# Designs tried in a protein design chat: VHH binders against ENHANCER OF AG-4 protein 2 (HUA2). Part 1

No score or structure here was measured in a lab: all are predicted.

Target 1, 142 residues: ENHANCER OF AG-4 protein 2 (HUA2), of Arabidopsis thaliana (Mouse-ear cress) (q9xer9r771to912)
Amino acid sequence: EAAISRDAFEGMLETLSRTRESIGRATRLAIDCAKYGLASEVVELLIRKLESESHFHRKVDLFFLVDSITQHSHSQKGIAGASYVPTVQAALPRLLGAAAPPGTGASDNRRKCLKVLKLWLERKVFPESLLRRYIDDIRASG
Unless a header shows other numbers, all headers, positions and changes below count from the first letter of the chain; antibody chains are not in Kabat numbers.
F, E and O are the ipSAE of ESMFold2-Fast, ESMFold2 and OpenDDE, as the mean of both directions, binder to target and target to binder. V2 is 0.75 times the mean of E and O plus 0.25 times the DockQ between their complexes.
[cut] marks letters that were taken out.
Atom coordinates printed by the task and the answers are left out, and those that the model quotes come from them; centres of patches stay.

## First folded at step 1 (VHH)

Design a18
Fold by ESMFold2, look of step 3:
Structure a18 (fold): chain B 142 residues (1-142), chain A 128 residues (1-128)
Amino acid sequence: as target 1 above (142 residues)
Amino acid sequence: QVQLVESGGGLVQPGGSLRLSCVASGFTFSEGSDYAIGWFRQAPGKEREGLSSISGSEGGSTSYSDSVKGRFTISRDNAKNTVYLQMNSLKPEDTAVYYCAADLEYEPGTDYSAYDYWGQGTQVTVSS
């Protein structure tokens, strides 16, 4: 059922990499979870995974997965769009705080997260004023 | 652009060994980006089957399907931009065309596809 789908997604996160196959597979599992009404649980899991992750490279892998889920959901519009887009929007402070922290060691992280935010701005995924504020915040923390 | 070329196939007796090579061009293993190289095979009248993969990251993480685990070993030589598949204890059931394929790093904003680049294949025949 729903618990099996969430557990499958969680297991996939343990071997997540930045390859297209890995991100794509995890995205499809996340979309399946939304069909069972689990989008908020998936996003909370991603937040916790990001917050507990000690390796900066892995933080980018996880945030790129957030990007893939968000963009797929935005373009799809259906169940995934109705659930993931608002849920990710509400979670952005925690997601970005974990994925793009201040400090010398996370310069690459901030650069990659800025690339994603700029694409979301261009594609109107979230309100412009919101995205510009996060972009400014990350730029100022560098 | 990106090309993959397999070699090392041929005819071998049951119980024998072969080493396949996959030479990449158009990208390098020392690029520092995430990617994976995988080996696949397709026997006559059957679906293509994934066999093994190796990541392009530091240290190189490997995986194997249950059908070949313990008999096949994937490895790489970054200086030659080459991935190998050492195949031991070959069986007639291993007869197939063997392919290598590359799975590139996820790029935000692009349409992505898993394993976009494939070699032409090399025939492996296991027969007395």
Scores: ipSAE 0.453, ipTM 0.798, lowest interface PAE 1.3, mean pLDDT 88
Fold by OpenDDE, look of step 2:
Structure a18 (fold): chain B 142 residues (1-142), chain A 128 residues (1-128)
Amino acid sequence: as target 1 above (142 residues)
Amino acid sequence: QVQLVESGGGLVQPGGSLRLSCVASGFTFSEGSDYAIGWFRQAPGKEREGLSSISGSEGGSTSYSDSVKGRFTISRDNAKNTVYLQMNSLKPEDTAVYYCAADLEYEPGTDYSAYDYWGQGTQVTVSS
């Protein structure tokens, strides 16, 4: 069942779009993966997809999925919350580096990532000092 | 102003077929756009259920509920800004008001289960 869930999630990433429906489906699959202890693998998969993605728009889509998974896990008590929140926190440098790379071409990516970080700050998803550091870094890159 | 208008509903015998149309205005169905169109239905005394969806991604990613998989097919015509639901092998249990809905873009912090716009619905009745 774990392998099935993992494969389903990976398959969903191939057809991911920036819609609530698409992000929602992928999020649900991610949550299912967490039940089988696959949260770290899911996040690593997302990082790899982000790092290999050539289209800036799709990078934002993938990061919005990270946002959805993170916020859903934060708001829901249980295995998902215990797994994804710390995992995403630890992976934030790689996630942000891939989602919002340096350069003028990624200005919209930085703006979208900044929006997510500010939301996480507002909702106290991660430590304030940590989020503020990343916010400052993104702003400095622009 | 975004509007969705369903059509194509009606009375059909068991085993018959219908094709529903959902015409959208206020946004375009061009490939690569950030949208999804979903079909829903609500039978008397039952909750609304999702049946199928198609995304604006290149190639158009589709999904189906188990209740309609293999019988229903969702498709789109970008030139007509229309999404279709081809319904085959219809059963009495498929009797319901059918709705199309539009999901335009994910917004961080919002409920990802919500669609933004809904049509007025079209009645489908399957009866001998």
Scores: ipSAE 0.254, ipTM 0.672, lowest interface PAE 1.1, mean pLDDT 91

## First folded at step 5 (VHH; from a18 with Y112F)

Design g02
Fold by OpenDDE, look of step 6:
Structure g02 (fold): chain B 142 residues (1-142), chain A 128 residues (1-128)
Amino acid sequence: as target 1 above (142 residues)
Amino acid sequence: QVQLVESGGGLVQPGGSLRLSCVASGFTFSEGSDYAIGWFRQAPGKEREGLSSISGSEGGSTSYSDSVKGRFTISRDNAKNTVYLQMNSLKPEDTAVYYCAADLEYEPGTDFSAYDYWGQGTQVTVSS
């Protein structure tokens, strides 16, 4: 069952779009994966996808999925909240580095990532000091 | 305020064809936009069923349910801000109210919900 959920999630990443339906479907599968203790593996998979993605727009799609998973988990009590929030927090440097790489071509990616970070800050998803550092860092990269 | 209006429904004999139209207002079907338009149907006493969708991506990615694959074709005309559902080889089992729905771009921080905007539907009746 765990393997099925994991594979289903990975399959959805191949066809991921920025639509609410697509992000929602992937998010639901991610949440399901957490039930089997796969939160770390899911996040690692997202990182690998981000790092291997050549299209900037797709990088934003993937990061928005990270946002969706994170915020949904944050608002949800249980295994998902306990798993994804700390896992994403620990992986933020890699996630942001891959979603908003250096360079002039990634300006929109930086903007979108900043938007997410500011929302996380506003909603106190992660410690303020941590998010402020990442916000400053990504601004400095632009 | 997004609005969708379906049209093109009616009575048709088995084996016949219909072309449904979904005209959107409040947003545009521009190429490269992150949206999806889907067609659904609901028969009396049955649950709503997803039939087909088309994305706003370049080229327009499409999907079909197994129940309509090979018979139905979804397409769009951006100039008319309209999505179509060409329905061929219609069967009595296809009798239902047909709806189009819009799935807009994911917005960070918002709850994800697919197809937030729905038309009022158009009746399709397949009967000899």
Scores: ipSAE 0.289, ipTM 0.700, lowest interface PAE 0.9, mean pLDDT 91
Fold by ESMFold2, look of step 6:
Structure g02 (fold): chain B 142 residues (1-142), chain A 128 residues (1-128)
Amino acid sequence: as target 1 above (142 residues)
Amino acid sequence: QVQLVESGGGLVQPGGSLRLSCVASGFTFSEGSDYAIGWFRQAPGKEREGLSSISGSEGGSTSYSDSVKGRFTISRDNAKNTVYLQMNSLKPEDTAVYYCAADLEYEPGTDFSAYDYWGQGTQVTVSS
């Protein structure tokens, strides 16, 4: 059950695409993983995938998955909300550092990550002062 | 901005054929390899039923529901940004409004249900 959910999620990451169906399937698997106490493992896997990814467009795909997991966990509450929201909050420096790096090649990445951060601000997913700091940091690194 | 327009419906006798067209605008179907366009139908008093889909990648993977497999063929013309549904061996139970729909890029803050963009539909009637 736990091992099946974790393996299914890891396999889904290898074929992840930016389609709504792909992101949605991976999100459902991640929510299932939280039911087995695996939320921290899921977030660490996402961090490692983001940090090791060399293609800028794939970094966006992975960060959009982080967004989907975070927002669905926030809205649904329960075990997923109790584990993913604080876990992602703690991981934001690493997640954003990998997904929205400085430099001319990643300007699209920074713009897309800013869109997500502004949405989280509007929906009160994380503390306002935290989100405004990350937004300002990304704008300054442009 | 995204728009899908169906055409090619009409009245046909049992055993006949029709070809439906779904013209897309506001995006280029072949540029999103994980984009999909699907055909759906809804008969009076029935739930909307998925019939077939084709992906945006070159050569495009296709799928069919059991109710139409072997009778319907989905295809595309990238130059016209158009997806077709060739319907053969039509039966009175195929009578419905036919819709095309698109499953496009994930957008932050949207739900993850597939097929967010829909055409207005074209009527197909199999009778006589």
Scores: ipSAE 0.151, ipTM 0.640, lowest interface PAE 3.2, mean pLDDT 86

## First folded at step 7 (VHH; from a13 with A33D R50T N58D V100L D101E)

Design p18
Fold by OpenDDE, look of step 9:
Structure p18 (fold): chain B 142 residues (1-142), chain A 121 residues (1-121)
Amino acid sequence: as target 1 above (142 residues)
Amino acid sequence: QGQLVESGGGLVQPGGSLRLSCADAGFTFSSYDMAWYRQAPGKERELVATIYSGGSTDYADFVKGRFTISRDNAKSTLYLQMNSLKPEDTAMYYCARGELEYEPGSDFDYWGQGTRVTVSA
């Protein structure tokens, strides 16, 4: 069952779009994966997908999925909250680096990532000091 | 702006059933995702179920097959069939309408006033 959930999630990444339905479905699969202890693997898959993605708008979609997974996990608590929140926190440098790479071409990506970071700050998803650092960094990159 | 109006709430015994309705009088109903939320006393509002414009559905983990979200586009009405109700299901239930595109921090754009569901022996 764990392998099935993992594969299903990975498959969903291939067809991911910025729709509520797509992000929602992928999020649900991610939550299911967490039940099998696959949260770290899921985040790693997301990072790899972000790093290998050539289209900036797709990077935004993937990062929005990260947002959805993170916020859902934060709100629902339980196994998902206990796993994804700290895992995403630890992976934020890589996630942000991949979602909003340096360069003028990624200005919209930086804007979208900044929006997510500010939201996380407002909702106290991660420590304030940590998020403020990333917010400052992404602003400085623009 | 559209108006969402919930109905169908009430007092029910544990194990009982209720069917909630949400009438949408504002926009093209079929073009939007719809959802049910609930808020119990002293708790945060939580997502119960979602039905997307395409007809697919998602449910919160606590639903466990007890609830069914559906929609009648011809009547511009959203439904939540709730079976096997438990005391912990006691809450104000809200319907919500949202756009198709994911937006961080903005779940749904429009909300009803809610209908109260009380499950008690």
Scores: ipSAE 0.615, ipTM 0.852, lowest interface PAE 0.6, mean pLDDT 92
Fold by ESMFold2, look of step 9:
Parts: C-alpha cells; sequence; structure tokens
Structure p18 (fold): chain B 142 residues (1-142), chain A 121 residues (1-121)
C-alpha cells in the first residue's frame, strides 16, 4: 500500500508539468503518501529530482509542486497534511539551492522562488525570521 | 473575457437534491479549469469541487460522495449535482474559471454572481 502510493507519486513526478491539473494530481498523491508516514521520503525524492534536473524551467515546475504540497498541508492541519510543513522547512536549504541557483542563467528561477517565499511569509506558513533569511540569501546570490 | 451565470439554486428540505448550472460566455470554455465555491453567512468562501480541462475532478473532503461536478463543453456549461443535502450546505454557490498554468497564490480569479441554496425543514 505504502509502496504503491510512493511508486505512483514517483511515476507522476516524471510527467509533471506546470498546469494546475498536473500539480494538483501530484499534490493529491503526495498527501496520500503522508498517510503512510512517507512525507520525508517524498521530500527527499523532490530534492533529488531537483538536484539532478538540468533544465531550469523544470526546476521551477518541481518547486511549484513543493509550494502546492506545502500550502495544501498548511491549510489542512491533519496528520497527512501536517507532516509536510516541518519536513519541507528542514529541507528548504537543499530545495532552494537546487531550484534557485546563483548565476545569470537562473534569474527567472530566483524570481519565481522569491514569489513563493514571499507568499509563504504573507500566509505565515513558516517562521518570519527563517523566511526572511532565505529571501535575503536568494537576493544576495543574484 | 466572458461572464459566468449560475442558476438552479433554491429552497430544499434536508436529504433533498439540487442541480446547479453555470453558463460560461467565455472565449473558449473547454480550455479552462472550472470550480464551484460556496460561502455560508458569516463564513469565508470555500472550495467545493474542481473539474479540470482534461476532465479529472477533485472534491473538498466535506462534500465527497454527495456532490458531483461535471461539465458539458458543447454547451459551455458547468454543473454541480448536490445530493443528500444538509442544513450546513446552506450557502451562496459560485462557479469560477481559471487558466491552466499553475501560479503560486493565484486561485480561480473569475467568478459568477452566485446562486443561493437554502436547506431547511
Amino acid sequence: as target 1 above (142 residues)
Amino acid sequence: QGQLVESGGGLVQPGGSLRLSCADAGFTFSSYDMAWYRQAPGKERELVATIYSGGSTDYADFVKGRFTISRDNAKSTLYLQMNSLKPEDTAMYYCARGELEYEPGSDFDYWGQGTRVTVSA
């Protein structure tokens, strides 16, 4: 059951696109995985996929999925939903490092990741001081 | 862009059924994701159901099993079949339309005027 949910999520991740439907489906699968205690495994898969991804636009697609999972989990507050907030918080250095790298080639990535961080700040998804540090770090890397 | 017009609301007894409709005069209906939202008196607006342009559906936890969202692209019409209605389903029901691309912080941002559903004995 756990293995089925994890495999379904991993398979869907390979076809992820920047549509509401694609990200929504992946989010639902991620929430299902959390029911089996797999939130850390899902976030590790996302980190590894981000780190191995060579195309900047696909890095944004993956980080937008992180945003969708995080906001859905934050709004639900249930066991399945609540496990992602602390797990994503702990993974943010790796997630942002992969999704929003320094350099002229990734300026759009940094802009889009900044938009997400500012939204999380506005909605109080994570502690303010933590989010402001990541925002400052990305601005300094551009 | 076009206008969304909801209809089919009314007064119904608990356990009853209603079918809501939403006519979309938009440029191309089939290229949009569509949703139903509701707002009860004194409460914030909440998502009820989504139907994507690709045909898949998603439901809020509180209404799964009782409501069915559907669309007829030939008639540019969105539907919500509501069964086993409860007094807590009393609300204004709105249809909404959104572009396909995911954008952080952007929900469905084009809304109709709403149709009232009242469930009371």
Scores: ipSAE 0.586, ipTM 0.835, lowest interface PAE 0.9, mean pLDDT 88

## First folded at step 10 (VHH; from i06 with S52Y)

Design j01
Fold by ESMFold2, look of step 11:
Structure j01 (fold): chain B 142 residues (1-142), chain A 124 residues (1-124)
Amino acid sequence: as target 1 above (142 residues)
Amino acid sequence: QVQLQESGGGLVQPGGSLRLSCAASGFTFSDYAMSWVRQAPGKGLEVVSDIYGSGGSTYYADSVKGRFTISRDNAKNTLYLQMNSLKPEDTAVYYCAAGPSDYEEFLASGFDYRGPGTQVTVSS
């Protein structure tokens, strides 16, 4: 059911790492959550995890999970695409603000998030003008 | 020079089995995540299965889970795919592919190497 899928996803976030294996498992759980109408709850959980995470490298891992969910949803086009793509688009200010904050301590985070945004631009995941605005914002934030 | 060579494809009836092999050379096989990727007629590429490390960690597309088994022998630099209960929908060219285990590296480069493929045809 919905609660089982939600709890499984939340548990997977506790041990998330930057490997294709780890991010892939979490992505598949997130896609399953969308089938139960939980995409907005998943994205809100990701935002809160990003905002509360104290380690910059962990913020990048979480944002790579956002990327994986977004790209898989975009490719599938079904229920996941209809829900995750617009939901992530609306959440980008909070997601990027947490994952790629301004300041000298997060320069690596900003660089890695910029790579993702440029890939989204190339793959036409989101509108070009929107992505270029976020890219410019991150570059301007130092 | 890097080489990936698939073998074991062919024509099989629905419900049948095939075992694909991929011989690898020219790179440190054990450092790579290995994948089977397929392309059905008129379709894009689909990652069928991934295998990481020494072979204990595997993942399968939903369309093949329970029917296909990926394995690797790092001492022989060989990747395998056991395909059981084959369906006409499994008809495709199957490619052996190598890529980074790290998510960031895979984002940047995708698969580093892909073989020429082997045809699997499932038909009465």
Scores: ipSAE 0.663, ipTM 0.881, lowest interface PAE 0.7, mean pLDDT 89
Fold by OpenDDE, look of step 11:
Structure j01 (fold): chain B 142 residues (1-142), chain A 124 residues (1-124)
Amino acid sequence: as target 1 above (142 residues)
Amino acid sequence: QVQLQESGGGLVQPGGSLRLSCAASGFTFSDYAMSWVRQAPGKGLEVVSDIYGSGGSTYYADSVKGRFTISRDNAKNTLYLQMNSLKPEDTAVYYCAAGPSDYEEFLASGFDYRGPGTQVTVSS
Protein backbone atom coordinates (compact mmCIF):
# COMPACT_ATOMS: atom_id res chain seq x y z
CA GLU B 1 0.00 0.00 0.00
CA ALA B 2 1.18 3.49 -0.90
CA ALA B 3 0.57 5.05 2.50
CA ILE B 4 2.44 2.27 4.27
CA SER B 5 5.44 2.63 1.97
CA ARG B 6 5.50 6.40 2.36
CA ASP B 7 5.34 6.25 6.14
CA ALA B 8 8.02 3.58 6.27
CA PHE B 9 10.32 5.74 4.16
CA GLU B 10 9.71 8.81 6.29
CA GLY B 11 10.37 6.79 9.42
CA MET B 12 13.65 5.55 8.02
CA LEU B 13 14.85 9.11 7.52
CA GLU B 14 14.75 9.66 11.28
CA THR B 15 17.31 6.92 11.86
CA LEU B 16 19.36 7.45 8.73
CA SER B 17 23.14 7.02 9.06
CA ARG B 18 26.08 7.20 6.68
CA THR B 19 26.33 3.41 6.41
CA ARG B 20 25.67 1.52 3.19
CA GLU B 21 23.18 -0.61 5.11
CA SER B 22 21.13 2.35 6.34
CA ILE B 23 21.20 4.24 3.06
CA GLY B 24 20.47 1.03 1.19
CA ARG B 25 17.38 0.30 3.30
CA ALA B 26 16.07 3.80 2.78
CA THR B 27 16.80 3.52 -0.94
CA ARG B 28 14.79 0.32 -1.24
CA LEU B 29 11.84 1.97 0.48
CA ALA B 30 12.12 4.92 -1.90
CA ILE B 31 12.06 2.52 -4.85
CA ASP B 32 8.92 0.91 -3.42
CA CYS B 33 7.31 4.34 -3.16
CA ALA B 34 8.03 4.97 -6.83
CA LYS B 35 5.94 1.91 -7.71
CA TYR B 36 2.96 3.76 -6.26
CA GLY B 37 3.71 7.00 -8.09
CA LEU B 38 5.20 8.72 -5.05
CA ALA B 39 8.59 9.70 -6.50
CA SER B 40 7.84 13.43 -6.52
CA GLU B 41 6.52 13.28 -2.98
CA VAL B 42 9.60 11.40 -1.80
CA VAL B 43 11.93 13.97 -3.32
CA GLU B 44 9.91 16.81 -1.81
CA LEU B 45 10.10 15.11 1.57
CA LEU B 46 13.87 14.85 1.24
CA ILE B 47 14.11 18.54 0.37
CA ARG B 48 12.06 19.49 3.42
CA LYS B 49 14.20 17.32 5.65
CA LEU B 50 17.34 18.90 4.24
CA GLU B 51 15.99 22.42 4.68
CA SER B 52 14.92 21.82 8.27
CA GLU B 53 18.06 19.93 9.30
CA SER B 54 20.34 21.92 11.60
CA HIS B 55 23.31 19.53 11.58
CA PHE B 56 25.60 19.77 8.56
CA HIS B 57 26.69 16.12 8.76
CA ARG B 58 23.05 15.00 8.61
CA LYS B 59 22.56 17.10 5.49
CA VAL B 60 25.39 15.15 3.89
CA ASP B 61 23.79 11.84 4.91
CA LEU B 62 20.51 12.89 3.34
CA PHE B 63 22.24 13.97 0.15
CA PHE B 64 24.03 10.62 0.00
CA LEU B 65 20.59 9.04 0.14
CA VAL B 66 19.60 11.22 -2.83
CA ASP B 67 22.71 9.94 -4.59
CA SER B 68 21.83 6.33 -3.80
CA ILE B 69 18.25 6.69 -5.02
CA THR B 70 19.42 8.45 -8.17
CA GLN B 71 22.15 5.97 -9.08
CA HIS B 72 19.98 2.97 -8.28
CA SER B 73 17.21 4.36 -10.47
CA HIS B 74 19.66 5.14 -13.24
CA SER B 75 21.11 1.62 -13.30
CA GLN B 76 17.92 -0.44 -12.82
CA LYS B 77 15.71 1.45 -15.26
CA GLY B 78 12.00 0.65 -15.04
CA ILE B 79 9.53 2.72 -13.02
CA ALA B 80 12.15 4.03 -10.62
CA GLY B 81 14.40 5.19 -13.45
CA ALA B 82 11.56 6.86 -15.26
CA SER B 83 10.48 8.65 -12.09
CA TYR B 84 13.41 9.55 -9.87
CA VAL B 85 16.01 10.54 -12.45
CA PRO B 86 13.96 13.37 -14.02
CA THR B 87 12.50 14.35 -10.63
CA VAL B 88 15.89 14.67 -8.98
CA GLN B 89 17.22 16.54 -12.00
CA ALA B 90 14.44 19.10 -11.76
CA ALA B 91 14.94 19.46 -8.01
CA LEU B 92 18.75 19.73 -8.06
CA PRO B 93 18.90 23.48 -7.33
CA ARG B 94 16.85 23.01 -4.17
CA LEU B 95 18.61 19.82 -3.16
CA LEU B 96 22.06 21.35 -3.54
CA GLY B 97 21.01 24.63 -1.95
CA ALA B 98 19.80 22.78 1.12
CA ALA B 99 22.60 20.19 1.30
CA ALA B 100 25.40 22.69 0.69
CA PRO B 101 24.26 26.15 1.71
CA PRO B 102 26.50 29.21 1.40
CA GLY B 103 28.90 30.06 4.18
CA THR B 104 32.14 28.88 5.73
CA GLY B 105 30.35 26.41 7.98
CA ALA B 106 29.20 24.31 5.02
CA SER B 107 32.55 24.00 3.21
CA ASP B 108 32.75 20.27 3.91
CA ASN B 109 29.20 19.80 2.66
CA ARG B 110 30.14 21.56 -0.58
CA ARG B 111 33.11 19.22 -0.99
CA LYS B 112 30.94 16.13 -0.45
CA CYS B 113 28.25 17.33 -2.83
CA LEU B 114 30.90 18.16 -5.39
CA LYS B 115 32.21 14.59 -5.20
CA VAL B 116 28.74 13.25 -5.87
CA LEU B 117 28.22 15.60 -8.82
CA LYS B 118 31.54 14.55 -10.33
CA LEU B 119 30.54 10.92 -9.93
CA TRP B 120 27.24 11.61 -11.70
CA LEU B 121 29.19 13.29 -14.47
CA GLU B 122 31.52 10.34 -14.84
CA ARG B 123 28.63 7.88 -14.90
CA LYS B 124 26.51 10.07 -17.23
CA VAL B 125 23.55 10.13 -14.87
CA PHE B 126 22.51 13.60 -16.07
CA PRO B 127 23.44 15.81 -19.05
CA GLU B 128 27.06 16.91 -18.93
CA SER B 129 26.29 20.59 -19.46
CA LEU B 130 23.85 20.61 -16.57
CA LEU B 131 26.20 18.92 -14.12
CA ARG B 132 29.13 21.12 -15.09
CA ARG B 133 27.02 24.16 -14.39
CA TYR B 134 26.20 22.97 -10.88
CA ILE B 135 29.81 22.00 -10.27
CA ASP B 136 30.91 25.50 -11.21
CA ASP B 137 28.21 27.03 -9.01
CA ILE B 138 29.31 25.05 -5.96
CA ARG B 139 32.93 25.98 -6.53
CA ALA B 140 32.04 29.64 -6.88
CA SER B 141 30.09 29.61 -3.61
CA GLY B 142 33.06 28.37 -1.66
CA GLN A 1 47.86 -11.41 2.44
CA VAL A 2 44.25 -10.72 1.51
CA GLN A 3 42.49 -13.46 -0.42
CA LEU A 4 38.98 -14.08 -1.72
CA GLN A 5 38.30 -17.33 -3.55
CA GLU A 6 34.99 -18.29 -5.14
CA SER A 7 33.83 -21.87 -5.72
CA GLY A 8 30.70 -23.78 -6.69
CA GLY A 9 30.21 -22.50 -10.22
CA GLY A 10 29.51 -24.76 -13.18
CA LEU A 11 27.12 -25.73 -15.95
CA VAL A 12 23.43 -26.25 -15.13
CA GLN A 13 20.17 -26.50 -17.02
CA PRO A 14 17.51 -23.80 -16.81
CA GLY A 15 15.54 -24.21 -13.59
CA GLY A 16 18.52 -25.77 -11.86
CA SER A 17 20.34 -24.67 -8.73
CA LEU A 18 23.88 -23.83 -7.68
CA ARG A 19 25.45 -22.78 -4.41
CA LEU A 20 28.45 -20.49 -4.56
CA SER A 21 30.95 -20.11 -1.74
CA CYS A 22 33.62 -17.52 -1.11
CA ALA A 23 36.47 -18.18 1.28
CA ALA A 24 38.03 -15.04 2.73
CA SER A 25 41.34 -14.57 4.52
CA GLY A 26 43.87 -11.89 5.39
CA PHE A 27 41.39 -9.29 6.67
CA THR A 28 38.69 -8.91 9.33
CA PHE A 29 35.81 -10.48 7.45
CA SER A 30 33.10 -9.37 9.88
CA ASP A 31 33.99 -5.68 9.47
CA TYR A 32 33.12 -5.68 5.77
CA ALA A 33 29.97 -5.62 3.75
CA MET A 34 30.12 -8.53 1.34
CA SER A 35 28.77 -8.65 -2.19
CA TRP A 36 28.25 -10.94 -5.12
CA VAL A 37 28.78 -9.21 -8.43
CA ARG A 38 28.61 -10.73 -11.90
CA GLN A 39 29.72 -9.95 -15.42
CA ALA A 40 27.91 -11.46 -18.37
CA PRO A 41 29.45 -11.63 -21.84
CA GLY A 42 29.51 -8.19 -23.42
CA LYS A 43 28.03 -6.54 -20.33
CA GLY A 44 29.41 -4.53 -17.44
CA LEU A 45 29.67 -5.52 -13.80
CA GLU A 46 26.35 -5.91 -12.01
CA VAL A 47 25.79 -6.08 -8.28
CA VAL A 48 23.75 -9.20 -7.62
CA SER A 49 23.45 -9.14 -3.85
CA ASP A 50 24.81 -7.47 -0.72
CA ILE A 51 24.93 -8.59 2.88
CA TYR A 52 25.97 -6.16 5.56
CA GLY A 53 27.78 -6.71 8.82
CA SER A 54 26.17 -6.03 12.18
CA GLY A 55 22.64 -5.48 10.93
CA GLY A 56 22.47 -8.57 8.77
CA SER A 57 20.45 -6.77 6.13
CA THR A 58 20.50 -8.03 2.57
CA TYR A 59 20.02 -6.56 -0.88
CA TYR A 60 19.06 -8.26 -4.13
CA ALA A 61 18.94 -7.00 -7.67
CA ASP A 62 15.41 -7.14 -9.08
CA SER A 63 16.53 -9.69 -11.64
CA VAL A 64 17.41 -12.25 -8.95
CA LYS A 65 15.01 -11.37 -6.15
CA GLY A 66 13.08 -14.40 -4.93
CA ARG A 67 15.53 -16.79 -6.56
CA PHE A 68 18.90 -16.01 -4.96
CA THR A 69 19.80 -15.97 -1.27
CA ILE A 70 22.97 -14.41 0.13
CA SER A 71 24.33 -15.43 3.53
CA ARG A 72 27.53 -15.29 5.50
CA ASP A 73 29.29 -17.25 8.23
CA ASN A 74 31.64 -14.92 10.03
CA ALA A 75 33.07 -17.74 12.12
CA LYS A 76 34.19 -19.46 8.93
CA ASN A 77 35.00 -16.27 7.01
CA THR A 78 32.76 -17.54 4.23
CA LEU A 79 30.17 -15.90 1.98
CA TYR A 80 27.44 -17.92 0.23
CA LEU A 81 25.04 -17.45 -2.66
CA GLN A 82 22.23 -19.95 -3.10
CA MET A 83 20.97 -19.68 -6.67
CA ASN A 84 17.64 -21.35 -7.47
CA SER A 85 15.49 -21.35 -10.59
CA LEU A 86 18.47 -20.38 -12.70
CA LYS A 87 17.90 -18.78 -16.10
CA PRO A 88 20.11 -18.45 -19.18
CA GLU A 89 20.43 -14.72 -18.47
CA ASP A 90 22.14 -15.61 -15.18
CA THR A 91 25.13 -16.87 -17.16
CA ALA A 92 28.16 -14.85 -16.04
CA VAL A 93 31.36 -14.85 -14.08
CA TYR A 94 30.44 -14.37 -10.44
CA TYR A 95 32.78 -12.50 -8.13
CA CYS A 96 32.94 -12.24 -4.38
CA ALA A 97 33.74 -8.71 -3.23
CA ALA A 98 34.39 -6.97 0.09
CA GLY A 99 33.65 -3.29 0.64
CA PRO A 100 33.48 -0.76 3.43
CA SER A 101 30.37 -0.32 5.51
CA ASP A 102 30.63 3.45 5.21
CA TYR A 103 28.80 4.93 2.22
CA GLU A 104 31.28 7.74 1.61
CA GLU A 105 34.25 5.39 1.59
CA PHE A 106 32.49 3.11 -0.85
CA LEU A 107 31.74 6.04 -3.15
CA ALA A 108 35.39 7.00 -3.12
CA SER A 109 37.04 3.63 -3.71
CA GLY A 110 34.39 0.97 -4.30
CA PHE A 111 35.24 -2.56 -3.23
CA ASP A 112 38.48 -3.06 -1.35
CA TYR A 113 38.86 -6.69 -2.38
CA ARG A 114 37.52 -8.99 -5.08
CA GLY A 115 38.12 -12.63 -5.98
CA PRO A 116 39.14 -14.06 -9.36
CA GLY A 117 35.56 -15.19 -10.01
CA THR A 118 33.77 -18.45 -10.83
CA GLN A 119 31.95 -19.23 -14.08
CA VAL A 120 28.22 -19.96 -13.97
CA THR A 121 26.66 -21.20 -17.20
CA VAL A 122 22.93 -21.84 -17.55
CA SER A 123 22.12 -23.64 -20.77
CA SER A 124 19.81 -26.37 -22.03
Scores: ipSAE 0.799, ipTM 0.945, lowest interface PAE 0.4, mean pLDDT 94

## First folded at step 11 (VHH)

Design k06
Fold by OpenDDE, look of step 11:
Structure k06 (fold): chain B 142 residues (1-142), chain A 123 residues (1-123)
Amino acid sequence: as target 1 above (142 residues)
Amino acid sequence: EVQLVESGGGLVQPGGSLRLSCAASGFTFSSYDMSWVRQAPGKGLEWIGTIYSGGSTDYNPSLKSLVTISRDNSKNTLYLQMNSLRAEDTATYYCAAGPSDYEEFLASGFDYWGQGTTVTVSS
């Protein structure tokens, strides 16, 4: 059943869009995966998808999914979902690097990621000092 | 003028059921994701669930087994069916309309709110 959840999540990533519905569906599957201890694997899968994605707008969609998973886990604090907050925190440099790579072509991605980071800061999802560092780094890259 | 008007609240005994309605006007109802949230006395807002413009639903895991959200776009109406009500379900229940785009919602949250309808669960 864990494998089924994992495959379902991966399949959902192929049709991911920027709608709340689409991101919500993927988020639910991610939360289900966490019930089977797959949170780290899910985050790693997201990183790989981000790194292999050629379209900048899809990178943003994937990062919005990361945001959704993170905020869902943070706000509802379910046992299954609780694992994502520390997992995403640990993987944040790779996630941001892949979602907003260097270069002029990714300026919009940087802007979108910055919005998410600021929201995380406002909602105290991660330590303030950590988020401020990443915010500064993204700004410096722009 | 945009309006969301909740109705159906009232006094109900523990174990009872209640169906709330939210009548929408002044905007394209079918294009919006619709949500229910509640606020118990002295507590913060709690998200109950959302029915997206596409028709699928998300629920608060804490409440999923007890609630069902539906919508009738032909009537511009949102519904919340609640079963097996408990004293802790006593709250003011609000309907809210949000954009279907994740980025827009991330930026501004819900665009419209109802005035709320009060549900009191007491023996």
Scores: ipSAE 0.874, ipTM 0.949, lowest interface PAE 0.4, mean pLDDT 95
Fold by ESMFold2, look of step 11:
Structure k06 (fold): chain B 142 residues (1-142), chain A 123 residues (1-123)
Amino acid sequence: as target 1 above (142 residues)
Amino acid sequence: EVQLVESGGGLVQPGGSLRLSCAASGFTFSSYDMSWVRQAPGKGLEWIGTIYSGGSTDYNPSLKSLVTISRDNSKNTLYLQMNSLRAEDTATYYCAAGPSDYEEFLASGFDYWGQGTTVTVSS
């Protein structure tokens, strides 16, 4: 059950693509994991996958999955909202540091992550002052 | 010219069933994720579900047991089967097309909307 859900999610990450279908399936599995108390483990897995990923385009795919999990959890509330929203908020420095690093090779990554942060600001997913700080940090690093 | 044309709406009794159709033209139907969205009188939009270009489906959890979405790419047609209808299912039902790419969908949302078909559930 818990172990089955975690293994299914990890397997989905290995074949994740930038389609709404692929990200949607992974999001559903992540929501299932939260219902078994595994939200922190899911976010840690995402951080590790992002930090170890060598392809910049794959980092974007993984960050779009973070976005999908975050927004679905925020809108649905419940156990997923209670666990993923604060867990992702606490992990943002590591998530963004891995997904949108400084340097010439990741300029596109930074731009795409900025689009997500601006959407979170518009939709009030996290506190405004927090999001503006991250937005400013990414802009300053480019 | 892109067109999405819903049909099959009308008056139906509580407990009844209804199948809505959405005929698509003017774009590559098979490459789009197709969604049903409804709006009850005086309410906001409520997403019903999406059938992806790859054929899998996602549903609004509150409606999952009452609806089934399917598509026929050879006829460029999207379907919504609704069962056990209740008065609260009275709404205008829209089909909508969005890109399959996650980033494109974030930027644009649904590219195309139908004009809607009205379903009224009453005795």
Scores: ipSAE 0.767, ipTM 0.897, lowest interface PAE 0.6, mean pLDDT 91

